# Ledger of designs, part 3: VHH binders against NADPH-dependent diflavin oxidoreductase 1 (ATR3)

Target 1, 247 residues: NADPH-dependent diflavin oxidoreductase 1 (ATR3), of Arabidopsis thaliana (Mouse-ear cress) (q6nps8r221to467)
Amino acid sequence: KPDCFLKMTRNEVLTKAESTKDVRHFEFQFVSSTIEYEVGDVVELLPSQNSSVVDAFIERCGLDPESFITVGPRETENSSFSEEMITQIPIKLKTFVELTMDVTSASPRRYFFEIMSFYATAEHEKERLQYFASPEGRDDLYNYNQKERRSILEVLEDFPSVQIPFDWLVQLVPPLKPRAFSISSSPLAHPAAVHLTVSIVSWITPYKRTRKGLCSSWLASLAPEQEVNIPVWFHKGSLPAPSQSLP

## First folded at step 21 (VHH)

Design u1 (from t3 with S105T)
Fold by OpenDDE, fold request of step 26:
Structure u1 (fold): chain B 247 residues (1-247), chain A 122 residues (1-122)
Amino acid sequence: as target 1 above (247 residues)
Amino acid sequence: QVQLQESGGGLVQPGGSLRLSCAASGFTFEDYAMHWVRQAPGEGREWVSDISYSGGRTYYADSVKGRFTIARDNVKNTLYLLMDSLKSDDTAVYYCAREGDYWDTPYGFDSWGQGTQVTVSS
């Protein structure tokens, strides 16, 4: 459960047009309850996925986006919403995918390929999947999947004969997780506001695909006029991980 | 809890060699690709090298290619960086990093050690 919701009030580019970097200053205001924080504290934002990607995923999986589902708890490192609530209250499948399943910015694990092999109907696909799932194929899997930053959807698209039941997909697809940022503002100077300085990340893969950070790119695409409510979580203390500008 | 602990850093002369180690715990080591990154004083962190799950694939930054060798021992849950022909420009804090599943940066790090200092000076 989010601590509160934020709404963007400013989206400002800090870098020069000639720069290869895109660093932005974002300002947010509290939409719901105000949370106390200090400068340097961490705020986690739940990003939105591209609706077209979500739709494509749902379609690829042969699912009905308008269907209502109840899904049991998923044991993962992080979750965007209470799994208990999801299990008790029916939710639209599309909404569930949008809010809980990262089909955009996370690569599947080896086990996903193993499971795929069981649901492949084309022999050549099955063999390739088995190879990726095998000890001998692990390093090649790294090149194919992780190095290329392949998404769940992209992997599924590469293996069209694979049809995985939804209950497996829920278990196998990496959960959508919030992304952490260091708060650059002080509530004393800017009451009821949160400021972030964010490096908008984009890079090219070995196969010349353009990849972007999900949350940074999403934030960059937002305009204050859209009045998007963003679920957020606050954490006391400094960001433990290296700067988001880390290459 | 995921833990990464670097060691092996120190002071070396130009042209010298050094071997860094990273002890991993709290996760299945072989299930993750591992990286070395470094941060020189006043500079941002720079990617140095990465290695695949079984070590069959290795990659290097151009600045260290031919001089550094990344390796891993999955039985010992240890990542290594063999550094030869060290230069003054190699002076930095070296971090081992685990590659996660999510793309927030080009290298997808989700865990880091505390780092070990490498100083190359005459």
Scores: ipSAE 0.872, ipTM 0.950, lowest interface PAE 0.5, mean pLDDT 92
Fold by OpenDDE, last read:
Structure u1 (fold): chain B 247 residues (1-247), chain A 122 residues (1-122)
Amino acid sequence: as target 1 above (247 residues)
Amino acid sequence: QVQLQESGGGLVQPGGSLRLSCAASGFTFEDYAMHWVRQAPGEGREWVSDISYSGGRTYYADSVKGRFTIARDNVKNTLYLLMDSLKSDDTAVYYCAREGDYWDTPYGFDSWGQGTQVTVSS
């Protein structure tokens, strides 16, 4: 479970209007209990996914977003809900997808394509999926899937004859994970607050698709007035290395 | 635990050659695409090259294309970077990086090594 919840109190652009870069200063306030930290420590934030993408995924899979489900144990790190809570208490399907399944910003593994091939009804789709799952197709899978940064939803949309049961999807879809950031504030200087300096990343894929970082773009879209509670985890130490700066 | 350890760096004259190695452990090496990135003094990190799972697909930055060759040995869990016709501008710390499933950044790195220093100087 999360260490605590934060809410945004400031969203400030630090870069000049003429700059191709978008770097922002975020300030957060503790919603409940205050966690002790030091400047340079790491905070992990669980981002929210775009509701339209989640809805599209649910629709693509032929599921009812308003249905209630009970799901067995899932090995996930830093889940918003305890494993016991998920297994013992019914949860709305849409809520479950939103909080546990990354259908937006993670590419499926080869095994996902293998399983897809078993649930494909169109022969040409089945053959293509089998190819991607094969040793000879591995490198082409890299180009198609990883290099293009295709999401689970996008892959499923490319193979319309594939219908995977939800219990398989829960196992196959990359789990929604929190994203790590270096804390730029000191609690001595800013009591009961957490500051982050974040580069809002966007890039173009080989097929000219615009991609964005899930958490950075989500944070950028937040306004303090929304009063969004963000589940977070604190870790001692620093990030191993800074991410590549976008030109 | 995922570990990446670079080696093979050193001092070389312009026009010289070096071979970098990256020893990988703690994960199934062949299941991941691998990258080389570098950081020159006072500069940001620059992508150099990437290679697909079996090595069938390779990509290079324009600055190194035709001079550098990325390769991998999945039996030895080792990534290589063959650097020919080295220039002073190639001076940097070179990092081996693993590409993960999540793409929060353009190259989706989820792990990298400590780096190895390459210095090209007359």
Scores: ipSAE 0.877, ipTM 0.953, lowest interface PAE 0.5, mean pLDDT 92
Fold by ESMFold2, fold request of step 26:
Structure u1 (fold): chain B 247 residues (1-247), chain A 122 residues (1-122)
Amino acid sequence: as target 1 above (247 residues)
Amino acid sequence: QVQLQESGGGLVQPGGSLRLSCAASGFTFEDYAMHWVRQAPGEGREWVSDISYSGGRTYYADSVKGRFTIARDNVKNTLYLLMDSLKSDDTAVYYCAREGDYWDTPYGFDSWGQGTQVTVSS
């Protein structure tokens, strides 16, 4: 339930080709509804995940992307308002994963590895997962998982015998979250527009994998000709959380 | 909710030592890798060091290797930076930072302290 939608109208590289930094100027227009904002306000954008990676996750977990699921509270026997307040709208499983579950970037927590161990059928995988979840294995888990910035999908692919029920995946997979950017435009100078200046940050892990920020790299990949409606939220004032600008 | 509070900074002579502390609350401290980051006047933030969940793995920027030691006490929920052989280049505000799970930036910090000033001057 975003405040509104934006569509990209310009994607311009500001840095020179020889630069190690990739800084972009993005312009967006409102779609259907408008939000009043002021100079210095913040916009949060919900990124899209790579569809082929989402498909790989769904297939890896043995799930049917076209199945329908129902999400809502189970606080039944409440007064008659409960049925009206929790109208159950079925949603395709693939759509739910795309919009709510970060399967492409965020790293799983230790408890995810513990639950994986209960659903592993290969003994060597179960033992490794139990080790990672144990006090003795915690620092090795850090090196395996966090130092490499492994995603949920990457971890599941390393443990192919694991088949976690979807209910557990919903609870344990990090949620896909919006990312915050300072608005660089004034609505007086650019009516009905939002401009952002964004650094596309990349880094290399100890095992030489290249990583990039999910939202910034996704924005850089969009072409203005594409009609992509981006869910957004507006906040008054400076960034709600600082962006990390360290190398 | 998550709170990180640095202390132990101050004025010190070149070649001197300091011990910085970061008191953590509002989360299960031993479940997170912790970092020190510093910012010199007029400069960007520089990563200094990080430490694994139990403290068995530590990492340092080349500029501080051999002089600084990161440590943690998971019973007291406290992160430490032991600073020896201090140089004028070490003058900065030092921040305690918690590593998160989202990698929008290289270090993925999700929480910061307010910082403690370290000044190395004659």
Scores: ipSAE 0.643, ipTM 0.846, lowest interface PAE 1.2, mean pLDDT 85
Fold by ESMFold2, last read:
Formats: sequence, C-alpha cells, structure tokens
Structure u1 (fold): chain B 247 residues (1-247), chain A 122 residues (1-122)
Amino acid sequence: as target 1 above (247 residues)
Amino acid sequence: QVQLQESGGGLVQPGGSLRLSCAASGFTFEDYAMHWVRQAPGEGREWVSDISYSGGRTYYADSVKGRFTIARDNVKNTLYLLMDSLKSDDTAVYYCAREGDYWDTPYGFDSWGQGTQVTVSS
C-alpha cells in the first residue's frame, strides 16, 4: 500500500562526462493523487528488479511462474477481516517474486547455506555448504559471499544440485525493500513535482565482478516517455544512515 | 536498538600511535563483519578497514595498509583500530560501521556510530 505513484519526467546527468562519478537529477510528477511535502523530506521508492534475472531465479528453482500462491496470515500478528481477506487472494508466483523477494542484490545469511546443505544432492556441494555453515568455515563464507556481494541467484547457480522448496525460499530470501532519497524540490517552486539528486552506485569486487546499486541503476535506466508508475512512500525528513555518501 | 560507540580519539603528533575502540550492543556482535570508515575535513567518507566474523580475515585501504591494524574481541563485543605511524592526512572523524546484507552501496552498512575525532598535528 504505497502512499501514491510517481512517473519520471526528466533524467539528467549532472557530472562531467570524464568523471568517475555519475550523479543524476531526476524529476517526477504525481500520477493521480498529490502528497504534500516539504524540501528535505524523504521519499521511498520501490525499485523494479531486472525481469530476466527474476525469470532466471524462477527457472533455477524449478518453479512455475504462472502458478498461483496464497499469502497466509501467519506472517502478520494483527488480524482484521479486511487484512485476512486481502492476504488470501491468489497471486501469480512470478508477481510475488518480482515484488517481494530480493533475488538480484541482497546476499543470503549463513542460515540460508545451512538449509541449502539439506537440499543439496551432489555430495561435494553438500560438504561445501556444511563447511560454510560451520564455525570453521564462517570466515571463508564471508570471503565467498559478503566480500563478493553475491546475490541469492548467484549463490544458487554456484550450487546447482540444490532445490529448495518455495516455502523455505519465501522465509530465507531477503525481502525487496524500498530505497529512501532526500527530496530536493520545493512544492512552492514546482507544484505537483518531486525532484531527486541521486548518485548512481557502481563498483568492482575483489574477483572483478561489477556490482550496481539496485534502485539507483534502475532509475538511471528509465526513460521519461516510458510512463512507468513507481510506488512511493513519503516521510518527514530524516535520511537513513549516511552510507549513501561513502565513496 | 543497535548501538555503536567509538572512543579513543584525540590529538597526536605525526608518527604517533592511537587505539580506537567501538563498543557494540543490541545485536549478536560475532554474526557481523565490522568496518572502520573515516571522514576528513571537507571530504567524503573513506573506507579504512574491515574484519570478518571471527577475525581471521582483515582488509585495509591502501592508504593505511601496514600502519593500521583492525581487531575484534567477540567476548567484550568490541571492535578496535590500532593506528601507528600517524600522518597529518589521517586527521578525520573515525566511524565504526556494521555490514548489512543489502548492497545499495559498495559497503552495505546498516548501522553507524557517532564517530571519534583523530587529529594529527604538530
């Protein structure tokens, strides 16, 4: 339940062409309803994941993207008639993965490797996963997984004999989260518009893998003419930890 | 809930030494990789060092390699940075940071301390 939707109207590079940094000015308009905000307030945007990567995850896990699933109320402590009825509406598996499961950017935790070991059918894979889950292997897991910024899909591809049931995947795959940005526009100067200044994040890992920030690179890839409706939430101004300013 | 509190900063002469500490609480310290990050006056934040869950793997920025040592004590839930052969360019606020799972940025920090000032001056 987003507060509203925005659509992009401008995507402008602010940094010099020779610069190693890519900073962009984005402009958005409200799609239907307008939310009142002030300069310095925060907007959270839910990014879209690369559809081909989502498809690869679904195929890798042996799942049917067109099958339907039902989300149960066990995930929510608060129960109401409306909440229970909403959570029991069937959703296509692909839609559920696209909107709720971060298969492209977040790294799995140690417990994911432990569960993978129970579902590995190749002995060398089971032994490696058990090692990673053990106290003796924990620092090697850090180098393999966190230091390389491996995604869920990348880990699953490295262990092809592993077939985890979807119920486990829902529990263990990190949730797709909105990303927060400080609003740089004034509604007085730009009625019904939201402007953002965003650094496009990219880096190379120790084993020469190129990584990109999910939301920033997705925003950079949008063209204003595409009419993509972006789910957003507004908050009174405070940015999350200053990790977004780290070079 | 997660709390990181740095200490041990101060004024030191070039060539001197300093030990920074970061007291951690509100989480299972040994389950997280930990980092030191610094911010010099007028500059952006610079990653300094990180350390694996058990401390068996340590990593350093080129600018501090051979001079700084990161360490952790999982019994005391404390992260350390031993700084030797300090230079004027090491003057900065030093932050303790916890590594998360989401890589929206190169380091994926989900928690920061308030920082401790280190000043290297004659």
Scores: ipSAE 0.557, ipTM 0.820, lowest interface PAE 1.6, mean pLDDT 84
Fold by ESMFold2, look of step 21:
Structure u1 (fold): chain B 247 residues (1-247), chain A 122 residues (1-122)
Amino acid sequence: as target 1 above (247 residues)
Amino acid sequence: QVQLQESGGGLVQPGGSLRLSCAASGFTFEDYAMHWVRQAPGEGREWVSDISYSGGRTYYADSVKGRFTIARDNVKNTLYLLMDSLKSDDTAVYYCAREGDYWDTPYGFDSWGQGTQVTVSS
């Protein structure tokens, strides 16, 4: 549950045209109501995932994007009757994937490969997945998966015979998480506004794949006229997670 | 809950040796690749080395190849950096870092130690 929504009002490149670095100044306005913050506080933004990749994931898994699902485990009985009904409202599968499952960037853990092996129907795929899940194969798994920054979708495409039930996918796919940025604006100077200075992060893997930070590249792709409402959370001036400025 | 605690730093003459340790707790250590990163005074952080889950694959920055050895003990949940032939350029705070699954940055570190100071003085 977000604290509020922001809408981008400015996307300005700060770096010189000749620079290899891409640093942006972003400005946002609060949608509806403001949240009190101070200079140096942190805002977390929930990124949008590339819709073509989300669609490819759904198709690859043989899922119906228009079906409705309900999510467990359920909250404690401390909720009111009306609030309990709201928390159990079904949602479309595609909407659930778009908002909660990181299918475009985060890498699966070793247990994902173990479960894949149970659901592989091609023998060579099952054998490879069993190897990756074994003590003997774990360092090769590191090189294949983590070292290359492979996503859930990329792994599934490499093992086409694997068909995992959606209940398992919900447990095993890394959750889509908000990303944290230091706020560069002062509410005294810019009431009802949030400014960020963001480096757009990219790198090349050992097998020469170009990777980009999911949230920073998504922010760079937004234009103010698109009027996208971004779910956000505010935190006091310590960063809760690794920032884009760390190696 | 995840904790990384470095130790073993100190003052050493050029050509000397040190062994750094990083005690890990609060997670299943053998399920994570581990890294050493250093920060010299007035400089940014520099990746030094990393090691695979079982320790069978190790990788080093060019500046330390042949002089530093990364190792891990998955029974004791400890990461090591054996530093030989130390130079003044190796003076830095050395950090133990855990590689996560989210690639917001090139290395995807999700946890850091507080660091241990290594000083190489002529």
Scores: ipSAE 0.646, ipTM 0.838, lowest interface PAE 1.2, mean pLDDT 86

Design u1 (from t3 with S105T)
Fold by ESMFold2, fold request of step 26:
Structure u1 (fold): chain B 247 residues (1-247), chain A 122 residues (1-122)
Amino acid sequence: as target 1 above (247 residues)
Amino acid sequence: QVQLQESGGGLVQPGGSLRLSCAASGFTFEDYAMHWVRQAPGEGREWVSDISYSGGRTYYADSVKGRFTIARDNVKNTLYLLMDSLKSDDTAVYYCAREGDYWDTPYGFDSWGQGTQVTVSS
């Protein structure tokens, strides 16, 4: 559960138009509730995935977006504790995918390809998936999947005979995760506001595909008049932590 | 917990050679592509090289092509960087990095080591 919601009030490009860099100043206001913070604290924002891509994933997998589902924790937990908890309220399948499953950006792991092979009905697809999952094919899998930054949806579309049950998709599709940003505003100077300075990330893969960072490009696409409520989490001022990115 | 520990850095004269090692633990090493990244004094980090799961595919920044060799030993869970024909421009802290599956950045690193200093001088 998010700490609160923010809505964007300003989206300003800081870099020059001819620059290859895109750095933005974003301003947000709290929606309904406020969280105390200091300059240098961290806010995590949950990005929205492109709804047309989510719809394409659901259609590709032969799923009913309006069906109701109940899902539990991923298979890494001891299931004996789940029997002692109350049953989670069912949610629409589309809502679950939109909020929890990274179908637009994150790449699948080798085990996903192995499971795909069990559900392929075209023999040439099954053989290629088995090859990718094998020790002999693993470096070719790296070039196909990771070097191109292929998403879950892109992989599924390359193997059209594969129809994976939703239970497997829930277990194997990477979770959609919030992204962290340092807060650049002071609540004294800007009461009830949160300001961020964000570099918008994009790059070109070896096969000339343009890729963009999910959260930064989503933020750049927002306009204040859209009045989107963004779920956020706040973390107190950071102690030294190693960077997880290149400049 | 994922752990990456670099070693093998030191002081070397121009034209010399050095071999860096990165000991990996806390994950199935052979399931991840691995990278070397460096940071020169007062500068940002620069990608140096990466290697595929079994080591059959290797890639290098233009600044190091022909001089550096990346390798891995999946039995010992160790990543290597063999550096030949070292130049003063190669002076930097060298980091071992694990490639993840989330592409928030171009290389998608999800784990880093503490780094090992390489100094090429005099």
Scores: ipSAE 0.656, ipTM 0.854, lowest interface PAE 1.2, mean pLDDT 85
Fold by ESMFold2, last read:
Structure u1 (fold): chain B 247 residues (1-247), chain A 122 residues (1-122)
Amino acid sequence: as target 1 above (247 residues)
Amino acid sequence: QVQLQESGGGLVQPGGSLRLSCAASGFTFEDYAMHWVRQAPGEGREWVSDISYSGGRTYYADSVKGRFTIARDNVKNTLYLLMDSLKSDDTAVYYCAREGDYWDTPYGFDSWGQGTQVTVSS
């Protein structure tokens, strides 16, 4: 559960018009409740995925977006004997996918290709997937999947005969993760506000596909004062392991 | 937990050679592409090289191409960087990095080592 929600109040381009870089200043205000923070603290934001891409994933998998599913119990980590309390709250399949499954950006692992091979009905697709899952095919899989930054949906579209049951998809699709940013505002200068400076990163893959960071591009697409409540978590101190430290 | 530990750095004269090692533990090493990244004094981090799962494909930054060789030993769970024809601007802390599955940055690193110092000086 998020610590609170934020809404965007400002989206300003900081870089010059002729620049190849796109750096933005974002301002947010708290929705309903506030969290105390200090300059240099970290906020994690859960990005929204493009709804049309989520819909395409659901349709590609032959699923009903309006069906209801029941979440399973959550186990305590580190082999604790204590069990979490089971919650049987139905949730729409589409909502579950939107909030928990990264179908738009993260790449699948090799085991996903192995499971796809069991559910392929076209022989050439099955053979290719088996090759990717094999030791002999792993460097070709790397070039196909990781070097191209292919998403789950892109892989499924390349193998149209594959129909994976939803239970497998829940296990194998990378989870949607919050992204961490250093807070650039001071609560003394800007009470009840959070400011971020974010680089909007894009790159071109070896096969000339343009890719963009999921969270940064989503933030750039938001209009100020739009009523989008962004789930957030606050952490003390410097940004953990800098996933944005390389240009 | 994932652990990456670099070693083999040191002081070397221009034109010299070094071999860096990165010992990996806590994960199935051969399932991950691996990278070398460096950080010169007072500067940001610079990507140097990466290598595919089995080592059949390698990639290099233009600044090191033809001089550095990345390699891996999946039996010993070790990544290597063989550096030849070293120059003073190769002076940096060299980090071993693991490629993940999330593309928030172009290289998608999810784990880093502590680094090993390479100093190229007369």
Scores: ipSAE 0.647, ipTM 0.835, lowest interface PAE 1.1, mean pLDDT 85
Fold by OpenDDE, fold request of step 26:
Structure u1 (fold): chain B 247 residues (1-247), chain A 122 residues (1-122)
Amino acid sequence: as target 1 above (247 residues)
Amino acid sequence: QVQLQESGGGLVQPGGSLRLSCAASGFTFEDYAMHWVRQAPGEGREWVSDISYSGGRTYYADSVKGRFTIARDNVKNTLYLLMDSLKSDDTAVYYCAREGDYWDTPYGFDSWGQGTQVTVSS
């Protein structure tokens, strides 16, 4: 369960127009309960995925976005929903995918390819999937999958004969995770507000695909007028990984 | 809990060699690609090298190509960086990092060690 919800009140570009970098200043207000924090604390934001990507995923998997589902709890602690909520309350499939399944910014694991091989109907696809799932193919899988930063959707699109049941997809697709940012504001100076300084991440893959950070790019696309409620979690201390500080 | 601990850093003369180690624990080591990253004083962090699951694929920054060798021992859960022909510009804190499933950044790191200091000086 989120600690509270924030809404964006400011989206300001800090970098010069000629710069190749996009750094922005974001301001948020509490829309529900106010959480106490200190400068330097960490806030985790649950980003929204592009609706077109979610729709494409649902379509690719042969699912009905308007159907209502009840699913069992995930074994992962990274679920955006409580296990009880997921199990007991029917939810629209599209909503479930949007909120719980990262089909945009996470690469599947080797086991996903193994399972794919069982549901492939084209022999050449099956063989390739089996290879990726094998010890001999693991390093090539790294190049194909991780190095290229392939998403679940992209992988599934590369193997059109594969049809995986939804119950497997729920287990295999990386869960949508909140993204951590260092809070740059003080509640003393800015009561009931949270400020973030965020580098909008974009890069090119070895095969010349454009990749973007899910949360940073999503935030950049938001306007205060939209009044989007963002689920957030607060943590004391520093960021768990300094990966965001890398150029 | 995921733990990465670097060791092997120290003071070395230009042209010298050094071997860094990173001890991994708290996860299945062979299921993750591993990286070395360094940070020089007053500079940002720089990617150095990465290695695939079984070590069959290795990649290097242009600045270290031909001089550094990344390796791993999956039985010992250890990542290595062999550094030859060291230069003053190689002076930095060296970190081992685990590549996760999520790619919010170009390298998708989800865990880091505390780092080990490498100083190249005459």
Scores: ipSAE 0.874, ipTM 0.950, lowest interface PAE 0.5, mean pLDDT 92
Fold by OpenDDE, last read:
Structure u1 (fold): chain B 247 residues (1-247), chain A 122 residues (1-122)
Amino acid sequence: as target 1 above (247 residues)
Amino acid sequence: QVQLQESGGGLVQPGGSLRLSCAASGFTFEDYAMHWVRQAPGEGREWVSDISYSGGRTYYADSVKGRFTIARDNVKNTLYLLMDSLKSDDTAVYYCAREGDYWDTPYGFDSWGQGTQVTVSS
């Protein structure tokens, strides 16, 4: 369960127009309850996925976006819904996918390919999947999957004969996780507000695909007028990893 | 919890060699690609090398290609960086990094060590 919801009130580009970098200043307002924090603390934001990607995924998997489902607990606790809520209250399938399944910005693990091989009907696809899942093919899987930053949807599209039941997909698809940012504002200077300085990350893959950070790009696309409520979590202390500016 | 601990850094003369180690714990080591990254004084972090799950695929920055060798021992849960023909420009703090599944940065790092200092000086 999120600590609270934030609403964006400012989206400002800090970098020059001629710069190859896109760094932005974001300001947020607390929608309901105000959480106490200090400068340098961490806020995690749950990003939204592109609706077209979610729709494509649902269609690829042969699912009904308007159907209602009840799903048991996942191994990871990074969904916007508590395990208790997920198990007790039916939810629309599309909403469930949007909020809990990262079909956009996470590469599947080797085990996903192994399971895919069991549900492949085309022999040539099955063989390729078995290869990726084998000790011999694991390193090639790195090139195919991780280095190219292939999403769940993209992998499934590459193997059209694979039909995985939804209950397996829920277990296999990486959960949608909130992304952590360092808070750049002080509540003393800016009461009831949270400021972030975010580098909007974009890069080119070996096969010349453009990839973007899910949350940073999503934030960049938001306008204050949209009144989007963002689920967030606050954590004391600094980010354990280096700044977002790392290439 | 995920832990990465670098070691093996030190002071060497130009042309010398060092072997860095990174001890990994708290996760299934073989399920993750691993990276070396370095940060020189006053500069940003620079990617050095990465290695695939079983070590069958390795990649290097142009600045270290032909001189450095990345390796891993999945039984010992250890990542290595063999550095030969060291130059003054190789002076930096070297970090071991785990590549995660999520795309937040170009390299997808989700865990870092504390780093080990490498100083190349005559």
Scores: ipSAE 0.877, ipTM 0.952, lowest interface PAE 0.5, mean pLDDT 92
Fold by OpenDDE, fold request of step 26:
Structure u1 (fold): chain B 247 residues (1-247), chain A 122 residues (1-122)
Amino acid sequence: as target 1 above (247 residues)
Amino acid sequence: QVQLQESGGGLVQPGGSLRLSCAASGFTFEDYAMHWVRQAPGEGREWVSDISYSGGRTYYADSVKGRFTIARDNVKNTLYLLMDSLKSDDTAVYYCAREGDYWDTPYGFDSWGQGTQVTVSS
């Protein structure tokens, strides 16, 4: 369960227009309950996925976005839904995918390709999937999948004959996880607010695709006028490794 | 718990060589691509090299290409960085990093070691 919900009140670019970097100052206010924190503490935000990507994923998988589903408990401590809620209350499939399945910014593991091979009807696709799942093909899988930062949707689109049952997809697709940021504000100076300084992450893949960090780019795209409620979790301490300094 | 521990750093003269090691524990080592990154004083972190699951694919930053060699021993759960022809500009803290599945950074690191100091000086 999230500790509380935040909404953005400010989105300010800190870097110069000529800079190759995009660093922004975000301000948030508490919407539900106020949580005590200190400057330098960590806040985890659950990002929203692009609706078009989610819709495309659902369509690719032959699923009905408006259908209601019940799912068993997942080992995700940071899900927007408690395990109890997921197991007891029917939820729309689209909502479930949006909130629990990262179909946008996570690469599948080798086991996903192995399972895909069992559900492939085209022989050439099956063979390729088996290759990726084999010891001999693992390093090539690294280039195809991990280095290129392929999403679940992109992988599935590359193998159109593969139809995986939803119950398997739930197990195989990386869970949507909140992203951690260091809090740059003090509650003494800003008692009802949380400030973040965030580097907006974007890079080019080996095949010249543009990739973006899910949460940083999502935050950058938000306007205060939208009044989006963001589930968040607070943790004491600092981030172990500043990821913002990496090219 | 995921643990990465670097070793092998030290003081070396220009043109010298070092071998760094990273001992991994708490996860299935062969299921993850591994990276070396470094941070020089007053500078940001710089990617150095990465290696695929079985070591069949390796990649290097232009600044170290031809001088450094990344390797791994999946039986020993150890990552290596062989550094030859060291230069003063190679002075930095070197970190071993595990590549995760999520796109939070260009290299998708989800775990780091404490680092080992490499100093190249005459």
Scores: ipSAE 0.874, ipTM 0.951, lowest interface PAE 0.5, mean pLDDT 92

